# Ledger of designs, part 77: VH-VL binders against q0atu2

Target 1, 119 residues: q0atu2
Amino acid sequence: MLDKKARIRTSREYRNVFEKGKRLSGRFLIIYYVENALDNNRFGFITNKKIGMAVIRNRIKRQLRAIVREYQGQVKNKHDIVLVARAGIGKSSFEGMEKDYIAIMKKAGLFARNANKID

## First folded at step 3 (VH-VL)

Design rc4 (framework fv_recibokibart)
Fold by ESMFold2-Fast, scan of step 3:
Structure rc4 (fold): chain C 119 residues (1-119), chain A 123 residues (1-123), chain B 108 residues (1-108)
Amino acid sequence: as target 1 above (119 residues)
Amino acid sequence: QVQLVQSGAEVKKPGASVKVSCKASGYTFTSYYMHWAKQAPGQGLEWIGEINPSGGSTNYAQKFQGRVTMTRDTSISTAYMELSRLRSDDTAVYYCARGYEDDLWSEGYMDVWGQGTLVTVSS
Amino acid sequence: QIVLTQSPGTLSLSPGERATLSCRASQSVSSSYLHWYQQKPGQAPRLWIYGASSRATGIPDRFSGSGSGTDFTLTISRLEPEDFATYYCQQYDSYPLTFGQGTKLEIK
């Protein structure tokens, strides 16, 4: 799981990213992102009731954190990034979520062009 | 179980400083924000500010800006609030409280409170 | 800053009666960020209702919270002797965090 230093934890920090950040939508994910004044990146995760019951939402959130952690080294420093799961994500595979994440991060200019998962 | 234990009552002269401690136990100290609140005799609650024990970052209410300093010592899971240039209207019970702040669906709220520390400012 | 105004300031009732406590905000507050705390004399506040309507762990089902926007309500369907205390609403929506002035629920 991500270290606490790399997590957006306060409701206020989430609101700051939503209000001031840029938005980019993918197939299963929407990202909101803004530059921060820290020397590290922070990530937040939102899974709403339209996705499914709490058990499903918690599974999705854990899988997204795992994906973010795996590719953390390829993300450009000094950003707060919030991942919002779209309603259809509950029916996606882990690989589908991972591919969508990589695609949207590259499109946002937050990933190196040749960034890939290290197995 | 989760518990916050504060230092004992203090009596101070006007112009002095007071430092209140709040020792956390039963949870990972650096995983939760710590808030401080003031309650003057017979009055309601007033938020003073917050500290993130992980990085030490703070945010204070404007009314207390310049007089309050919040710190922590992660080796003993203890948060501190120091209030300087004390006045008679600083006489109050001061509380520390744990902030549960994860995401928008968990929201932010103060779920565990210390027992309070009475600070009396008198000449 | 968001000002929270609670009414009545004091509510005098007997055990067995229904209590309705109001909290009104000077500007809109997301229900997710509106909370209620109970405080007894000489004790620290205790989280009672969070997110306008969710009971904290261990809180009896006679307590319910509701509301949105600027108007929020805490209801106790059948008062028990242990329920007589001061109740504070609180917003976590905007800095600085603010509390209402409290409603004191006292035995008639």
Scores: ipSAE 0.011, ipTM 0.548, lowest interface PAE 9.5, mean pLDDT 86

Design rc5 (framework fv_recibokibart)
Fold by ESMFold2-Fast, scan of step 3:
Structure rc5 (fold): chain C 119 residues (1-119), chain A 123 residues (1-123), chain B 108 residues (1-108)
Amino acid sequence: as target 1 above (119 residues)
Amino acid sequence: QVQLVQSGAEVKKPGASVKVSCKASGYTFTSYYMHWAKQAPGQGLEWIGEINPSGGSTNYAQKFQGRVTMTRDTSISTAYMELSRLRSDDTAVYYCARGYEDDLWSEGYMDVWGQGTLVTVSS
Amino acid sequence: QIVLTQSPGTLSLSPGERATLSCRASQSVSSDYLHWYQQKPGQAPRLWIYGASSRATGIPDRFSGSGSGTDFTLTISRLEPEDFATYYCQQYGSSPLTFGQGTKLEIK
């Protein structure tokens, strides 16, 4: 489970990321990201009804949180990052979403250079 | 003001069908799922199924599959639940409820409920 | 399907006391998909807590929700007369959406 302090929780905070942040698109994901004034990173997730039924969207959110949690140590500190699931993500595999996440985070410069997996 | 208003009480004979309506107002009807739930006298809540008013797609609980049909009419913001081949144990209050999703985190809860429709099945 | 078991089935307490209501899932459910409703006799259910711990609009702060995995709890710190009702937990982490059987909170 992603810690509560690592979550973007209010509509105002989401709006700030959308309005002031940078945007990058992947195959299944769009990320919006901006530096924050906190001592940690925060993540948000948007899955709209175009993706499918609540049960499908719930599964996608769970899988995205698992991916974010796994790679949390590689993310440059002090960022608010919102992941927006694109139409079609419901047809993707877990591996496909993970690959897309890694690619867009690297392209955004949000992954620390030479980051190593923690043992 | 968001509200759901259901049709009035029905008395039916075994083997008949009943169609309950749920009229939505105060919000964009096609933007939220509509759920239906059953509550037999003195018993708990039982989920029947849901409909996406935008596309008309439905999901039903297995127990009701084959006997329930959910539809909607977007021109009058009204959802319908029809239950066929009625049995005595279908006697219950039936509720419609708006499915809500906190796009931020939480999903799959019902924030606004209709007042309920009592369906009595008796010979 | 995921079965939600609530305990106790009936909880008899007096105003001013603390109430603790349990909801146990047969399989792990993300807290984001576990919710609580209050229902009084003759009335429709009302959303009370969503995402395990978020109070719905207008719900007093004496109510709190917590839990993760398979174990979830609704706590009322100091019962008021209007709190005596039946409480249902509900999940939609997987289809079909299911409710617990309810805990009836009644006056002793």
Scores: ipSAE 0.006, ipTM 0.600, lowest interface PAE 9.6, mean pLDDT 87

Design rc6 (framework fv_recibokibart)
Fold by ESMFold2-Fast, scan of step 3:
Structure rc6 (fold): chain C 119 residues (1-119), chain A 123 residues (1-123), chain B 108 residues (1-108)
Amino acid sequence: as target 1 above (119 residues)
Amino acid sequence: QVQLVQSGAEVKKPGASVKVSCKASGYTFTSYYMHWAKQAPGQGLEWIGEINPSGGSTNYAQKFQGRVTMTRDTSISTAYMELSRLRSDDTAVYYCARGYEDDLFSEGYMDVWGQGTLVTVSS
Amino acid sequence: QIVLTQSPGTLSLSPGERATLSCRASQSVSSSYLHWYQQKPGQAPRLWIYGASSRATGIPDRFSGSGSGTDFTLTISRLEPEDFATYYCQQYGSSPLTFGQGTKLEIK
């Protein structure tokens, strides 16, 4: 579980990331990201109805949070990052989502070159 | 003007089935989820489930799984909820409501509600 | 399932006073998935606040929502006669979608 201060929680905070941030798209994920003035990273997660029914969307959101948590030590500090799930993510495996996350974070310059997952 | 209009009150005997309709107007019916909720007399709101009118896929609360069926007819922008094997504790007002999703900020709220349908289950 | 506990169950106040309504979740809920509804007797619920803090269309500025994690609050800065109703919080951060039991705001 991500702790409370590592989560983007208000509509104002999401809006800030979308308006001021950079955007990169992967196979299953889109990320929006911007530097923050805090001492930590914050993550937000968007899974809209195009993905499927609530049970699928909630599974995807839980899996994405787990992936983010496992790799949080590899993310450059002081960023607000929003993950938006693409419609096709409902057909992906956990491993597929994980690989896409690592690839897009590296491409964004937010991930260490030799990223290792944490248990 | 976005509105949801539900069918009229029903009186049923235990063991019967009831099918409540919810006719949508003023928006693209297939673009929003439709939720159903129960409110027993003097009690709070209880979620029954949702349907995606585009594909017809459904998700039901476990308490109602096996007794509830949600369907829709896109040609007349109408959603249906059928509850079978009625018991006295199914006496309630049943609401349909449009699921709204702000793709950037929030999701899973209901911005427009039907007027409610009172279902009374008695001998 | 996530249980939402609202307190107090009934709040008796007079017009002009400040009201503070609490909603506590048994597990953490993203603010994006916490919403508030107002319901008057004999009427359908009406969306009041969505995403913990965003006022729905037509909702006056005296209403504000706040909170994160497990603790959420609906505040009415100065009660008007039309504000006396039952207020429900609701989450859909995890299936099944759940509602709190409601806080009834009644005239003292």
Scores: ipSAE 0.005, ipTM 0.568, lowest interface PAE 10.1, mean pLDDT 86

Design rc7 (framework fv_recibokibart)
Fold by ESMFold2-Fast, scan of step 3:
Structure rc7 (fold): chain C 119 residues (1-119), chain A 123 residues (1-123), chain B 108 residues (1-108)
Amino acid sequence: as target 1 above (119 residues)
Amino acid sequence: QVQLVQSGAEVKKPGASVKVSCKASGYTFTSYYMHWAKQAPGQGLEWIGEINPSGGSTNYAQKFQGRVTMTRDTSISTAYMELSRLRSDDTAVYYCARGYEDDFYSEGYMDVWGQGTLVTVSS
Amino acid sequence: QIVLTQSPGTLSLSPGERATLSCRASQSVSSSYLHWYQQKPGQAPRLWIYGASSRATGIPDRFSGSGSGTDFTLTISRLEPEDFATYYCQQYGSSPLTFGQGTKLEIK
C-alpha cells in the first residue's frame, strides 16, 4: 500500500510526533502531525486494544492505509502524520473512515490548495 | 518464540574494553530497536542507549557518551555493546532488550529481555 | 532528563494484603509512554504493565496500573507469594529513557 519511505516505523519517530506535534480529533480518528526535515510525508497508524481483537485492528489498519494512499497526492509535503483510531472505529464503514479522514485533514490545513477546487 | 541470548560473563582489568553480544531469534531483527541497560550489584536499572538495527543509528545516555559503542550484524541477527576504559563502577549485569517499534498506541517499552551478562572489573 | 521517583523504597506486606506502589515523574509524561517491570533476584526484568494501565500477556488481573501527568500507580489487589519482587517504572516520553529506582515488595 504505502511506499516504505512514507511509513513511520519506529517508536522513537512516533514519540516525536506525539511530543512535538499538533493534535486534531475527528469522529473516528485523531491525528497528530508535525513538519519533518525530509522530502516526503510519512504516516503512522495506531489501533489500540480498545478497538477489539487483532483481526479487527488489522482490518482497520489496512483500510486506513488504503485511504491515506488514495489521498496521498493532496497532502502538503514534509509532514509526519500519525492516525490514532478511536474505540468506535471498529463499527465504522470504510466510507465513514474516509469521510472522517478528509474532514480532519482539511481542518488541520494539511491538504494542498491545488488538491482542492481552486477559486 | 522470541528470544535474546547474551554472551557469557567477563572479568576485566581497569582500562580494558568489553564487548557484549545479544543474539536475537524468533522475529524480524531489523524491525525493532535494541536497548541496553546496566544494573550494578544491589542497584536499579540504568539505560545506556539504543540502536536501530535497520540503519545502525544509535542514541546514548549522556553518562556513557564517549565510552560506549553499539553496533549490529544483520546477517546473524546480533547486537553488540562495547564499553571502553573500564572502571570498577562499571561492574554490573548488562541487559539487552527489544524495544517495541510497531505502530501500537503504547510505545517505548521493552517486551523481551536477554538473560544478562555479568561484567566484573577488578582493581 | 525526566526523573522517576518511586515510593516507598521497600514495602513489607503479607500475602492477601493490597499493595499500592507509586511512581512520580519530575515532568508530565503521557500515559502511553509509562511502563512497569517486575524483577526477581537473579532474573532479567519482565514487562508487567505498558501504557500506564495495560497488562502484558499472562499478567494476572489482580495487577492494575493507573495514573496520568506526573503521578502513576501500580496496584496489587490481593498479594500472592509469587508477587514479592522489585517493581520498576520506566518512561520514554522524552529522551533519555529513564527508570525509577524501584520498589522492593517483601514478605513481612
Scores: ipSAE 0.006, ipTM 0.563, lowest interface PAE 9.4, mean pLDDT 86

Design rc8 (framework fv_recibokibart)
Fold by ESMFold2-Fast, scan of step 3:
Structure rc8 (fold): chain C 119 residues (1-119), chain A 121 residues (1-121), chain B 108 residues (1-108)
Amino acid sequence: as target 1 above (119 residues)
Amino acid sequence: QVQLVQSGAEVKKPGASVKVSCKASGYTFTSYYMHWAKQAPGQGLEWIGEINPSGGSTNYAQKFQGRVTMTRDTSISTAYMELSRLRSDDTAVYYCARGYEDDLYSGMDVWGQGTLVTVSS
Amino acid sequence: QIVLTQSPGTLSLSPGERATLSCRASQSVSSSYLHWYQQKPGQAPRLWIYGASSRATGIPDRFSGSGSGTDFTLTISRLEPEDFATYYCQQYGSSPLTFGQGTKLEIK
């Protein structure tokens, strides 16, 4: 679970990230990211109905939030980041999603190359 | 029972101003953005702008910047759109619409009935 | 500004036929922010399909939406008389918010 202040909550804030942000695609995820004027990072999550039924989408969102939370300390501060789940994500394992997230964040320059799960 | 009720039709002369109201009921007014859109006779929809009723912050389409002002009164759950220096091509039906958001999608889910503004000499 | 171009502008069909309405964006739009509205003369627009593919409450299953990136489609599998209306696509992902010019579905 991410703290409320670490979440993008309004449609305007999502639009700002899509409009002004950079885009990077992974195997199961697309990220949009932009520097913000705050003291903290904020994350947004999008899983559309093409991924599967509501129970699958809810599971994916919970798993993505858990992944983001575990690696939050490795993310460069002052960024708004939106994770968009690709259609194939419903068939991925937790480890597969985690690996994809780490790879994308490292490629974006938002993450150390040797970043590991906080545990 | 979510509802948006707009003020009645207006007839204005060129150069005048018009202020349209949109009264919300059935939900927490400050939790959703309010959008305004224009539809000229026989034409499509055109977005004018939005207001965050919580803080009062606004964002207008460039075409209307300098002529439109959006405000709200949280005590009566009502949003307002004022358009100044009216021209004949401002003749249109004006709609308010609620902006919704959640983790899966965001858009406009509830619309007012529309207010016809006629600008003629 | 993201420009949405709908085609055709007018589609003349008979009840029972299949309708396919296109909406193309000048740049990529997240599916979560692409919506379709139905509007009948003298009425306000009504949300019909949201997030590219999800039917709004009460919308019959003969309506389906699809697409991603820059290419989106609204399909009506078997037209009923009440389906003849103007349909607008809209993007909610980038400011300014924009609508397509509309596709008018009319009885042949």
Scores: ipSAE 0.005, ipTM 0.541, lowest interface PAE 10.5, mean pLDDT 84

Design rc9 (framework fv_recibokibart)
Fold by ESMFold2-Fast, scan of step 3:
Structure rc9 (fold): chain C 119 residues (1-119), chain A 120 residues (1-120), chain B 108 residues (1-108)
Amino acid sequence: as target 1 above (119 residues)
Amino acid sequence: QVQLVQSGAEVKKPGASVKVSCKASGYTFTSYYMHWAKQAPGQGLEWIGEINPSGGSTNYAQKFQGRVTMTRDTSISTAYMELSRLRSDDTAVYYCARGYESDFGYFDYWGQGTLVTVSS
Amino acid sequence: QIVLTQSPGTLSLSPGERATLSCRASQSVSSSYLHWYQQKPGQAPRLWIYGASSRATGIPDRFSGSGSGTDFTLTISRLEPEDFATYYCQQYGSSPLTFGQGTKLEIK
């Protein structure tokens, strides 16, 4: 499980990221990100009804949390990052989501050069 | 203490339906997925499907699609699996299992199993 | 669907020996979604290792899990009599959730 301290939990915190953050779009994911005043990174996940039924949305959210957890040590300190799943994500593989996540995080300048866990 | 208690053994004729129950206690029922798995005599485990007890949404393995229905009753923290049009190869022990953190899909607690025998 | 192939199907060893059980996936599986269960005759399966390498509560230190991508391993450094059982790997990196066919660890 992603640590409780590493989760964006309130609607107010999500709104702050959307209003003050930068936005980058990938193939399956959009990220919104902003520097925070904490000593740690926090992640939020949004899978809206356009993705599909609750079972599909919950699977996608589960898979995204696992990807974030595996790469959390590579993320620049002191950021709030919200991942928004795009409508097409339900047709992607786990590897496709992982690859997209790494690509957009690198493009955002949020990953160290050594962040690639894809062989 | 988390506990999953399943209904007792069933003997059914081919073509009949069987409904197995799984009563949960010791945790918030709607916070974890409930999964069902089949184990034929001397065979391995086969996943049948899952239900989200919060919304009631389900996802079934293709092999069982059209014959299985999963439901739940949140007022009594009980999940159900109904299998219809029974055949002899449906003879098996059926398990319910709690999906610990829906975001990882591993089963930290299992029911004791329900033997369903299909014979004429 | 992702097919998990376990090898060997049956492993015959003596107490005190090292056991190595393999689980190979037909497609890459994130280690966070690869898990192992132990099952003894007449009993429900029990969670043994989750996330490829984390021991479940109460599982002895002699058990370890490792692997990534398509190749995962469960290792028992020094077999005890109570370790003889069937072990299943399981993934939920992709739907549908699948189990391996199991490796039966039996006394020689």
Scores: ipSAE 0.000, ipTM 0.544, lowest interface PAE 13.9, mean pLDDT 85

Design va1 (framework fv_ivicentamab_arm2)
Fold by ESMFold2-Fast, scan of step 3:
Structure va1 (fold): chain C 119 residues (1-119), chain A 119 residues (1-119), chain B 110 residues (1-110)
Amino acid sequence: as target 1 above (119 residues)
Amino acid sequence: EVQLVESGGGLVQPGGSLRLSCAASGFTLSSYAMNWVRQAPGKGLEWVSIIYSGGYTDYASWAKGRFTISRDNSKNTLYLQMNSLRAEDTAVYYCARDLSEPGYSFDLWGQGTLVTVSS
Amino acid sequence: AYDMTQSPSTLSASVGDRVTITCQASQSIDSWLAWYQQKPGKAPKLLIHEASSLESGVPSRFKGSGSGTEFTLTISSLQPDDFATYYCQQYDSYSYPELTFGGGTKVEIK
């Protein structure tokens, strides 16, 4: 679970990311991201009804939050990032979503190099 | 039951001002994004403005600087302040509730209030 | 800003007819399209959201389809209660904040 300070909570905050942010598409995920004026990163999650029934959408949201939480330390600070799940994500595995997330974050330049190699 | 009731419409001269109200019952306005949509006599629908649950506001390009959307959470009422009115602002004005956030499809509408701008 | 072109502007139909209304976006809006029904002197009523998701209480004879730039609303067997004006509305919220409606299609008797 992400700390409440690390979550995008209001429509206004989501709108700011969509309006001012950059967009990058992966296989199962689209991210929108913009630099913020805070001391920390904030994440938002969107699962559209075209993904499937509520039980599937809720599973996807939980799994995406878990992935984001696990890789929180690798994300460059001071960004608002919204993850939008694409229709095909409902048929993906946890590992598939995780790989897509890592790939898209690296391509966006949002992952710090060698954060996982600290001795 | 959930309901929206507009009021404040009437006849106003060009250059005048008017404030529309939209009273909500059966639900809490601050939990939703709320919109104003207008319709000129015999014409189609035209989006005017939005206020998100978090308080962010946005406007159609032609409405910026003349119209201001606001709400009073203690009165559970939405407002549209209209300044520098022109003949082309003559329309029925509806308040409408967003189905979801970030949304922009409208699941609940008021009955509308007629604004006539004429000399 | 997205132009929404709706066709036809009017159509004459009889009870029991199959009616198709088309809505075209000037650029891709994915599936972010709603359909509304409006009767004279009344507020619009939401029929369909996300291009094909029927709202609760809306008869199954209404069907939305399409994605990207081309969308259709079909009424499989027109009933007396269906004579109204229909509007499509794009809400591709991910890049463009301004909402736009189609010009409307009036479904009238004969």
Scores: ipSAE 0.008, ipTM 0.549, lowest interface PAE 13.4, mean pLDDT 84

Design va10 (framework fv_ivicentamab_arm2)
Fold by ESMFold2-Fast, scan of step 3:
Structure va10 (fold): chain C 119 residues (1-119), chain A 119 residues (1-119), chain B 110 residues (1-110)
Amino acid sequence: as target 1 above (119 residues)
Amino acid sequence: EVQLVESGGGLVQPGGSLRLSCAASGFTLSSYAMNWVRQAPGKGLEWVSIIYSGGYTDYASWAKGRFTISRDNSKNTLYLQMNSLRAEDTAVYYCARGLFEPGYSFDLWGQGTLVTVSS
Amino acid sequence: AYDMTQSPSTLSASVGDRVTITCQASQSIDSWLAWYQQKPGKAPKLLIHEASSLESGVPSRFKGSGSGTEFTLTISSLQPDDFATYYCQQYDSYSYPELTFGGGTKVEIK
């Protein structure tokens, strides 16, 4: 369960991240991110029709939220981050998505260099 | 003014080693992903390696295990250690600054340093 | 691995001409493509990133367009300073990138 106040909800807020943010592509994920003027991080999630039907897209969204929640303590504060699922994510395992997320966040400089994965 | 200056190129025997340097001025190297890109005489551009702002690295498949990218932030200098050199490694080697994160397009380039691998 | 095919390899043009260079990716790269200009003996210069975003200080006669697998760089009115070799570069990457450049297009005087 990701805190509701840590979610990007409005189209205006998503647009801001896309227009002013930086981007990084992973195997299954693309992130867009920008520093915010708040005291906390906010996350957004986008799953496109190319991934599959609604049941698959909803499963992917739930799994991504779970991954983000698990690692939220390792993310540099004061960022708006949008995760966009790539078409191939529907065939990924949970572990595959998790590893991709960690790799992307480390490359973006949003995680500590030595951030750990917990089994 | 922002600038990158490569050095360390020269003539080396096949199987030999060489270390290239790239001195940055006018900006802080640690704030950027940095890349090495090479160009064989009369040929096109070929990406070699990246070191991300977070300190992680990636390599072209043919460079992995032979080449090592590193930086010394206190000296504002990027390095490329090249081992087990082959004739096909003959090229002008450029260091290049990544635009945005993760730094996969290059907004600033050095002048290049020529590496010649010949017996 | 993304193969990048650039065409033509060489073109001859006169000042004032409209010049179009094409870049094809072997698979979709969305909009993750940059264009560079390289003059003899010099390092490349970034012109355009994300297929169509013009870099600061680059003249407006340079236009990038396209998405997916086909991209174009257009110079609407060629100037003397534009005779150079142009390269496209894809950067649609996974966790372990393989950045690839096109073969280059040399724009020379007629």
Scores: ipSAE 0.014, ipTM 0.639, lowest interface PAE 7.1, mean pLDDT 86

Design va11 (framework fv_ivicentamab_arm2)
Fold by ESMFold2-Fast, scan of step 3:
Structure va11 (fold): chain C 119 residues (1-119), chain A 119 residues (1-119), chain B 110 residues (1-110)
Amino acid sequence: as target 1 above (119 residues)
Amino acid sequence: EVQLVESGGGLVQPGGSLRLSCAASGFTLSSYAMNWVRQAPGKGLEWVSIIYSGGYTDYASWAKGRFTISRDNSKNTLYLQMNSLRAEDTAVYYCARGLSDSGYSFDLWGQGTLVTVSS
Amino acid sequence: AYDMTQSPSTLSASVGDRVTITCQASQSIDSWLAWYQQKPGKAPKLLIHEASSLESGVPSRFKGSGSGTEFTLTISSLQPDDFATYYCQQYDSYSYPELTFGGGTKVEIK
């Protein structure tokens, strides 16, 4: 669902974020983030086998992409950000994941002051 | 001078545990992707684990669940906790620094520490 | 993970010979390949990164070439110090970082 240019897609690009980025952990998510030299943000998503079977991992990945897309306009530009799902995320609701995402992005200083969308 | 020095190797019974240490000097370990690479006697090189500067970790498939990579920034030291050791884990274990501008190539290696798993 | 195949596994050569070692990836790895030299009882030493970029302090007789799936390490005029085992390593795993080494090539005295 995210545009191709807004996605981290190659192993090399993921490596760069993990190598040079800062880490911040939330309840269900860990983010790794680094400034990039582009004019846009790029997002990566990692759901490893500790979360559960493929059905659960695919659901989580889909939901995380939806959350990122919804708040894309609130993220400070020129960052590569990788979201890593923690083992406990499989028991979280969509709203729970969304709240965790907003909280960690604010702590990272990546959300503008008015970034909180509270539909 | 930049240097990596491994320690903690030795003889251990099958099913036992060992913790390897890798002391870094001349550079800040947390600024690099740090790796463990092993080599069984007379055999080739085999990648074991990585910890990125941002703290993300990854493992060879056979190492997942048994081995844990970590670091202590205050001591500038890398660790590998090895549990449920098997005879096939017998090897010289090297810590290696990832070359930052090329990702995963290793520009600095320790001298290695021998782990022998035998009864 | 990409399979890395080195050939030959053992190579006998004389001082002054031109030596070529080949490394083949099971699928394209672009130029994300490093070459290492290892002498008995010693840790490996990085010779070349990104397929052809020679490391500082490495003699110019060492040359890396190739891209995609086929790579070569060439030593243009073998010196006594060059008898060692050589390893290639890919670092372009698709989904996640997964590092794979070739099986090694032992260059020994003829």
Scores: ipSAE 0.007, ipTM 0.577, lowest interface PAE 11.2, mean pLDDT 84

